# VHH binders against Type II restriction enzyme MwoI (mwoIR), part 35

Target 1, 363 residues: Type II restriction enzyme MwoI (mwoIR), of Methanothermobacter wolfeii (Methanobacterium wolfei) (o59646)
Amino acid sequence: MKNPKFTENQKEIEKEEFEFLQKLNFIIKESLELFNTNLKNSMKFINYITLPIIMASIESKSFNPFSEIIEKHIAFILNSKMNSLGYKFLPLGYSSDLTYENDNSIIHIDIKTANLENPSDFKDTVPLGINQSSYPGVLDCKIRGKNIKADCKKIKVYPNIPTTYNNKLTITNALLFIYPDYKEIIDEIREDYIAIRELISINLKDILTPIEGSLEEFLNYKPSNEKKRLEPILDNIVRGYFIHDKLRHEFSENVEKDLEEFEKKIIGIAKKLKEREIKPVAILSISIPNGELAPHYDDEIVSGKSWGSSFRYHYKKSGNSVFKGLDNKASRAVFLHINKEYLPVLKKYFDPITVYELTEKRL
Key: E = the ipSAE of ESMFold2; O = the ipSAE of ESMFold2 at other seeds; V2 = 0.75 times the mean of E and O plus 0.25 times the DockQ between their complexes.

## First folded at step 17 (VHH)

Design g2 (from d4 with S30E S106E; framework vhh_7ubx_2; at its last look DockQ between E and O 0.73; V2 from the best seeds 0.00; counts 0 for: pae E 3.4 > 2)
Fold by ESMFold2 at other seeds, look of step 17:
Structure g2 (fold): chain B 363 residues (1-363), chain A 121 residues (1-121)
Amino acid sequence: as target 1 above (363 residues)
Amino acid sequence: QVQLVESGGGLVQPGGSLRLSCAASGFTFEDYYMTWVRQAPGKGPEWIATISYGGRTYYDDSTKGRFTISRDNAKNTLYLQMTSLKPEDTALYYCAADEFVKYDSEGYDYRGPGTQVTVSS
């Protein structure tokens, strides 16, 4: 039950993982201004995207309206910079969308956003999918902290990514972008949006009767994969009315007044979103151990109670999850950016806070 | 100007005790990780202990159980209580400060000139 010694191969794997972590950290830290510029360009169109963001946030119960926009901008920057470093974009279908190769390695990068007010998304741990690691997860035998049975803690749940591809080493990294909670802005409009959907629902026959088919005929259509038939119809009417300027004056005068008041609220929310500072609270870069490093990280990489539907890497459990086979004991998890305004909150979650020190000579 | 000034060194016999102090000024002491390092003649620097802004302590195995790091944020002072001293503890002891733990970095943000500890019969 003690850590066995690292083999020579395992030490070389960690050396390669450490060297790539340094390259990735340089790229991201040097690219923060470009990211901010790209995000600002997206915000020029906030008036067109606010309603779609509200609808998506309510459906997923998410309070970060920018998460997908952020992830796409970072992905674009990575694609551009990785190509300039001799890595070829190589999607493999069963891995993250950001997969690259060079002569010696296959690189998987996963971009995640997290809400500062939900520490389970980022504090000392990072969730991983079956396609985001090559390290087998040890089955979590605990329910409410109690072992379910003694034998299950020996069970390995295997991920979809191999430790090598045709002798090219698999390297996996996570980039975790922590953002402020936008809950108060989304909460201001959530109940109004729900009320508008109900208002439209009550008045559907006024809208669908003048449309090409009868309401009963339309509602009797059953797509085989739909849970509820009415919700797509309501979403369609919302998009038609507020985005496409259709169906105006098809409702009664009182209903139209309520729809117009909601439109004013959408415009107000767009203004509030545009005025908010859209900067990361912090950016954390995490090297995920390769599966050939087993058993050295078995305590840190676990499978959730769903038997492989989720994995977690506890990158700060026991000794700060360093490169255990390297003499320098460098951290596998480092901060690339810290917004000093939020440092008191971050100090509540992290001790230590390990930061990357940028030098031009590292690239 | 940032200053770190160590004191409390001197000559002690094997098995003795000594308390080192490090007075800090010119920065917000309570926000920094504070560290004791020693350097014996002809040897490289040796990390001894670190105490975080939250009070968590970390020790090198060679001095664990014999040395105790502590801090007094009201006085901006770092301490090292040394007991059961051995001749191999003879070194220049200095304190250092970092705002963050640096990723694979060789330096500290600030360091003092040190105080000599000599353990001899």
Scores: ipSAE 0.310, ipTM 0.715, lowest interface PAE 3.3, mean pLDDT 81
Fold by ESMFold2, look of step 17:
Structure g2 (fold): chain B 363 residues (1-363), chain A 121 residues (1-121)
Amino acid sequence: as target 1 above (363 residues)
Amino acid sequence: QVQLVESGGGLVQPGGSLRLSCAASGFTFEDYYMTWVRQAPGKGPEWIATISYGGRTYYDDSTKGRFTISRDNAKNTLYLQMTSLKPEDTALYYCAADEFVKYDSEGYDYRGPGTQVTVSS
């Protein structure tokens, strides 16, 4: 049998996972108005973070300029409210963003953001790092394009998080925030920023005179951080010039005019970011199966390739990603928030859309 | 005003078939999940089947294979085709509508008054 019966211990694990999911859902759903208010307050200071956002955007293809702000506000809400449910904050290194404990459990909550334009990151699935699950991932050890496969049944992708800590059950959850693609706004200025970096690079001789050796050799040196020395120097000059008003008038008048023009574009982008609705398209709450539930979720928690150092949890595969050991057949994933403006797009990706609604206090 | 009106119930012999209909008005039918529920005398409500706005169907295991849910968005009508009927299928059958599938709350956004199905010799 590929799917043996659930043991009584496994059923008890799922009951505890389900009960925590409901508590988490209540806290987040009840706190959505505060979350939105806190985001608006952060946006009062967007002018001060827009350049750092632009600079960070060249390091990521799927950039969400608000992801860290979102994560911090959710962390504040959870840290403020989990104690009322009997949980104490328990920061552990190399674990999920937020870790808590009570007498029976160690709770890991990971906050994830996904771009609406990249459905592989949220449609029926959520990516997990090895620090974000206790369930061993199934390997797919076949040679691509051939009918030959290795027998990988003895080897799995093993996570860092144990199924229990001492005698306390590990419970892992994800909060998945789906956001609109901000690429159009950031791309508007990204090429201009790259051009400004090149302009500064061309004119480095005006402000950086080699004492010994060639300037080009100095700039091409790669310290252990995998970047050429030129790149950190350009980043430093950009921060000095635009944030700290340093190095002004050290370049020629034509270069200074181009830098001033870019500064105006930064202000324009800050305005566009401030005008963009900050509320997520949708918020999904997901209960990730504990590793003691193996093999019942082997079809859903899969590493993919033979060398997987991470996992994907297919929390809704063919409409059957539920608490498999519970009679209620409750979904392990539920929507806590839907922006109705995006409902037609969400209906293309999700069927069913299962929502959590407040009717009364559920704690 | 929202209205759901079931029809097609009645008395049928064991092994027989019935087709229930639910006529909907007062909301955008094609945007809603539509559900059939039955309630036998002295029992709580029993979910039978749901059909999504996209036509995806979900069935309770007890009636899977005997009952078929379908919808006609042009006519704003939900159907339940029932076959191989048994005396234990005797119940009040009603349709319900939800904008979203409800995870853990009581009831549905809208519910019809129901149509009686009685399976008896």
Scores: ipSAE 0.314, ipTM 0.712, lowest interface PAE 3.4, mean pLDDT 83
ESMFold2 (binder alone), look of step 17: mean pLDDT 82; pTM 0.827

Design g3 (from d4 with D104P S106G G107S; framework vhh_7ubx_2; at its last look DockQ between E and O 0.71; V2 from the best seeds 0.00; counts 0 for: pae E 4.0 > 2, SAP .694 > .668)
Fold by ESMFold2, look of step 17:
Structure g3 (fold): chain B 363 residues (1-363), chain A 121 residues (1-121)
Amino acid sequence: as target 1 above (363 residues)
Amino acid sequence: QVQLVESGGGLVQPGGSLRLSCAASGFTFSDYYMTWVRQAPGKGPEWIATISYGGRTYYDDSTKGRFTISRDNAKNTLYLQMTSLKPEDTALYYCAADEFVKYPSGSYDYRGPGTQVTVSS
């Protein structure tokens, strides 16, 4: 009934995890100023990326104006700082690209993102991949929408990451970035983008007149529905016109006028994106328990019915996200950054909100 | 101007009870974590309990079951109900406020001057 006591080895593992978490938290918190500077520099080029972002968002039904830029700058900071602390980059092909080693440990750091509109991806939880944990997930054998009482069995789903590599301890961490939804900015222009594709479609003959042969033959060459064959052609023309400054003056004057008005709208959206606060709503730093710590986190690391692709670490399931084997009861999950504009929303999702703070530096 | 003012301390016999109050002003009380801390002569400060803006409570094991923290956001007041008092509970008791739970441990954002609790032998 009562949980087994932590062994001495398990306490040492938690000590190592805690000490690395402190290093990681210090690195990221200290580097937020550099991150902001680097991000401002990327914004000098917003006019070049705004149309690709619009196109990708509409085609993939994804709203991703800046999240990947932010991830890349953080990854750069980590890679630089890990090397300066004596950690050597160690690509393993199947794990996170942010994998490092020193004499004692192999470190996996994963950058994860969540949309503020989807709290199931960040509220007291973090998704795990089969390659992002060494702790087995517990799968309850429940029928969908029902609970199997006494007949329910708990199945362990084993991840790909071992608890040690040749006696080097595996340490896994997540950096979870919570972003606002950018849907309203993309929605502002999506109808106009669809209209421009239709305008180009109606006037394809004017663009393709020099082609010997028929447009019908070209569009029917590959076995696909007419919409699929046409969409790549239209998007190619959009890229040619607006990104590469090609095909200018190939349309009639009234069509060129409409294309120029859309170009002004792209510029307006780029200005809105450049002026928008692009920093994350919050940054959480999370220490993921090593698999040697079983069974102490079995209730918190669970697998859904999609097995490894539905792993989650519910770091507050028992009401407190701590290193359970350490006397200091330090938190495994701490905020490194909070945009205070969103603090009322964050207080609905998190209690306590535990914040990592740098101590005052002496000069 | 932020103020935290404790009251309700005094002299009490072993086994007795006291209720401490902390009146808060100058900040949005309902947004803060509120904490009771005690300090006996010659000892470092000892955390007793914290109550969140949402009413969740956290206790040190040494006083759990004897002490109860609560808050009244309408009155901007924090309380500590102490029962089964022992001579080792003799200390200066003060309230503190933080916008967040801090990690690593640090200074509180605001701290009151405290109220003396003395449990006579």
Scores: ipSAE 0.246, ipTM 0.696, lowest interface PAE 4.0, mean pLDDT 80
Fold by ESMFold2 at other seeds, look of step 17:
Structure g3 (fold): chain B 363 residues (1-363), chain A 121 residues (1-121)
Amino acid sequence: as target 1 above (363 residues)
Amino acid sequence: QVQLVESGGGLVQPGGSLRLSCAASGFTFSDYYMTWVRQAPGKGPEWIATISYGGRTYYDDSTKGRFTISRDNAKNTLYLQMTSLKPEDTALYYCAADEFVKYPSGSYDYRGPGTQVTVSS
């Protein structure tokens, strides 16, 4: 199964990885205007998606209301461009977000979004699943920062993806989008949303009375986690009322007044989100070494705290951010786009900030 | 108008020392990565060293330990201290400025005309 060209051959492996990083750089830079246009067009629908964004941010405690939209637009652009370059899409059960094939390589692209105000999402490391690269991981022998025992050794975890498949090299890139913090906008309405859920909860019988038999059974059912059954129902009632214009006038006049006041706040938040627009702070591409390269890189550059937890690739560790086997010592971590308005804050987190120049001969 | 002007070159004997300067104007010097590059006759440009806006230094392996890059942001001046000079160090030395570290390194935002360093017995 193993290709002799890529078996114990650091230079040939890194040559292929570097060439793909250059192609990805070209694709993303060529596509930035289309990405911005599609995103701007999506803002036409901000009034219809603002409440779902608020709900998702509160439910997950996320502060990037547009992360799903960003990931979907990039996947669309990549699929189109990769196909035009002769790459075939592969639906793999253990693949990253996107998997492709050409004559020489199996390509895995993992799209990540990060909040600029949460540097653990992007600084020096990137999350990496064992189904997203061919590089073996290492688990720490610690529980909550304490060694299990004094002589415990690190546990080596083999990835689900082979280093080669059908004589083709497995290549993995993380494509990281850093975006602004929207916490202040979401925080303005968080407590009001919680209050509206409580208001609906205490008035739930006003709108569920026609199904009293099933209502009594439903409300009295108390699983081991008593709150979880009610939360989805409240969220759907909120969607029905504010998004779908349903359940209007089913509550008392005083309750309806409070709901209408909250609706005005939703509209105000939508305006603030639209004025802010999605502003890509930076786009970073990280070439994750193929697992055959493990002898040339630090033992723990892919590591996690416990089996089954997310691994992280530590791209900033000693020399890990360069193609060690290439004469040019090119960077494995390259900025494909930088919003210069954020350059002062990016310089707090990154030194160096490396970019690749475009050349037509690479595409 | 952006200008980078090198000085301090000249003829020196093997084992000698030189200090090159690069005076910058027309841009915010303290915001830029500053780089020394050399080009020997018949060879392509060779990256020597880069110093970041925060003072972190990066060196090519061939000159590490003999050459020291530094900057004075108050004077908008970049320096290269060269010691233990050898005949193979003979080249045109120029400074360059970038907002970012670029790859390939030959496409700097700004570069100077250079100063000649000749190491000969």
Scores: ipSAE 0.311, ipTM 0.720, lowest interface PAE 3.5, mean pLDDT 78
ESMFold2 (binder alone), look of step 17: mean pLDDT 82; pTM 0.833

Design g4 (from d4 with S106P; framework vhh_7ubx_2; at its last look DockQ between E and O 0.07; V2 from the best seeds 0.00; counts 0 for: pae E 21.0 > 2, placed apart)
Fold by ESMFold2 at other seeds, look of step 17:
Structure g4 (fold): chain B 363 residues (1-363), chain A 121 residues (1-121)
Amino acid sequence: as target 1 above (363 residues)
Amino acid sequence: QVQLVESGGGLVQPGGSLRLSCAASGFTFSDYYMTWVRQAPGKGPEWIATISYGGRTYYDDSTKGRFTISRDNAKNTLYLQMTSLKPEDTALYYCAADEFVKYDSPGYDYRGPGTQVTVSS
């Protein structure tokens, strides 16, 4: 398809999307100190040794227990600021994490957190559920990397969000918070955690108090995998011992010595986690094109690898991440915050890195 | 002491070609986005092209296909190859450097004094 002209209606849509993006960017940028303060306050009630033990007990890669906390704080700040600016919260929105309306538009904001070590979640792209866009995506003809049909690109995958609702324009945005991975710190202790579980397993029958029914019957239950049968019990005992100070001095002298040595290692890891910055590596604000802007973003919005059940917005696929119908060359994907310590890493993933600047002076 | 010094401007006939250079010193050139901007008398600045530290190029639609931005990190030099020049291209051309690409005011980290390009028959 040639580069078709934007209609006057499409230009007006992009103007409204840009104006909201500027408002959203201002709200979030103005609120960065409050966000950081709220996150720090939430951490005051968590024992530092608790986090290393929880993270070491997870066998999956890259577990970050902060994701849900981050989402709640971001939603609180955004709800407060949007409501104070005359937007009405819509609790029964059928799309994103947060839905608002004013006289002329219905706004959908999706809050995403990403691990810096998982670049597919943030690098030059943003994943979209069918409830997070009004722009139909082009179908990718691959199933698990196999090309099935030569010309599936003529097929549009339609999302659940309409381009307008009740004569109000649909505006969709994403806020993406990138955080560091803590795996490198926890890997120092993971093998030792496994060894402690095995040590406790050897001594399990000597320390368990009979439960009113039958502890022996419970322990002799045979699931399909003997290791899976005991692991929840062992992890519970580890939490009880190290986090809740239960079962202390109920093991033999040699076992208590090994547990004490492991506790010293865990304390060291907790100190490393405390000294680390628990702030976002970066915060991106992304304006997702409205579906009435078709076909201008057809190359950028593609149905995902689940054959029409999700999309991706590849906002840099066409070179520039701009509002294509506006003369001001404003970016649809903008960094609101960058931790300068991580700039070399971010440069591996992003080119260009476009930054929003708060303008507070008048001349 | 940061310096950006443009050269290669001058008078050229319509349809002609020019190659602008921007010599940089006083900062780590290879870590910066480099940009060409032009400004005609009585008009605001007009972004032309940007090249990233990794060599990706971005162009304004008005000059796309006619202008080519490039850089030589070994020589700390930015280039703008201009072809098919039109009278509308007459302006002061200057280079600019940013650690980040910015789209809101207040502008670039560093900027040169510029070199005049005049396209006239």
Scores: ipSAE 0.217, ipTM 0.633, lowest interface PAE 5.6, mean pLDDT 78
Fold by ESMFold2, look of step 17:
Structure g4 (fold): chain B 363 residues (1-363), chain A 121 residues (1-121)
Amino acid sequence: as target 1 above (363 residues)
Amino acid sequence: QVQLVESGGGLVQPGGSLRLSCAASGFTFSDYYMTWVRQAPGKGPEWIATISYGGRTYYDDSTKGRFTISRDNAKNTLYLQMTSLKPEDTALYYCAADEFVKYDSPGYDYRGPGTQVTVSS
């Protein structure tokens, strides 16, 4: 076997990465009750965001407001608690959203979200952007099933952030929040929303009369090679009618009846969303290897599909997710939270599940 | 004070049915996830089913289709309906309550002493 040995410097890097991971895990773990309380307070206002969720569902597959709410609460916790551990907030331009420093290191933390119905975003792997790792990604320079291959031995995918900033070690972490898919709830009203948009569209003459030119010409205009003007107008009228209680009685009686019935459906969907438990399915904490640890993680940090803007960290490829140079063999990826409702589903995607309880344990 | 008290166990023939109950007091039952766990002699505990405070249910594959978990929040009671019982279902069955998965605690927030289920022919 001809594998390089960890240098003493590489072992020290992993020691610092492990020590920070434990600090991060402790902060989040100790803050879970506050986090849950704050989430429940946000649910008092779910009625106000239900229509925006429905409207956004037209432009994307599945979509929910809880991911942003959760991300903001976690960012608040980190910003408020890192100072007590001797870290100062230090944004560095094209770095992770949450960047901090102390005497020895520059810390990059990225809050990532994944949909439970898309396991490629979380199952034993995590996608990384060029601002979320200092470890160059290894290229696979062949096309599967094709007689096409390039010699890419000299080239890797290089991230934006360096392995050190002057004398301070770069440490990168991801906090991965796995959410349920709300597609089923949103889909039941989505077709009704599309129908309402069309109803408003064919009745725009009731409320919008062009001064010059035709209404059709006005609505088909594309102001910047993007959407036709019709699309933002429809969205605006929907917001005006259903959120701001404007434009009432500007349409015919039959149109108003249909709009009223849709409003009842919005209220019903808000009730269903309020009845959903708003916690993430799971929270996974990941220490991403520093680039000075090359080549020890080369098989695990590989270029992504975009080749220039993404990597994947396969943290469980061919084994455990461990700090390979440390005697204690601590895990680089641990669960900080598991929603009990989803544990059976998670056990289908993860085996083992390693959780943080002052020490790691397997579920 | 918190109490969970199971009942409804006993001796039953293979293929038979039992309905277990778990009476809860001393906490806000409607805010808790409730879980049934079983432990056979000489083996570790085995998760069976969980029901959320909103009524969503989850089952282990070994009992899916034969066991049904339910709750009555007005009576502070958790149930497990068991059918098509097999000798390998012989175990101590206990209920557990969990407000939130806490990384610094072992297992569940509360558990009962359990009720014995014996399936023999």
Scores: ipSAE 0.000, ipTM 0.122, lowest interface PAE 21.0, mean pLDDT 79
ESMFold2 (binder alone), look of step 17: mean pLDDT 83; pTM 0.828

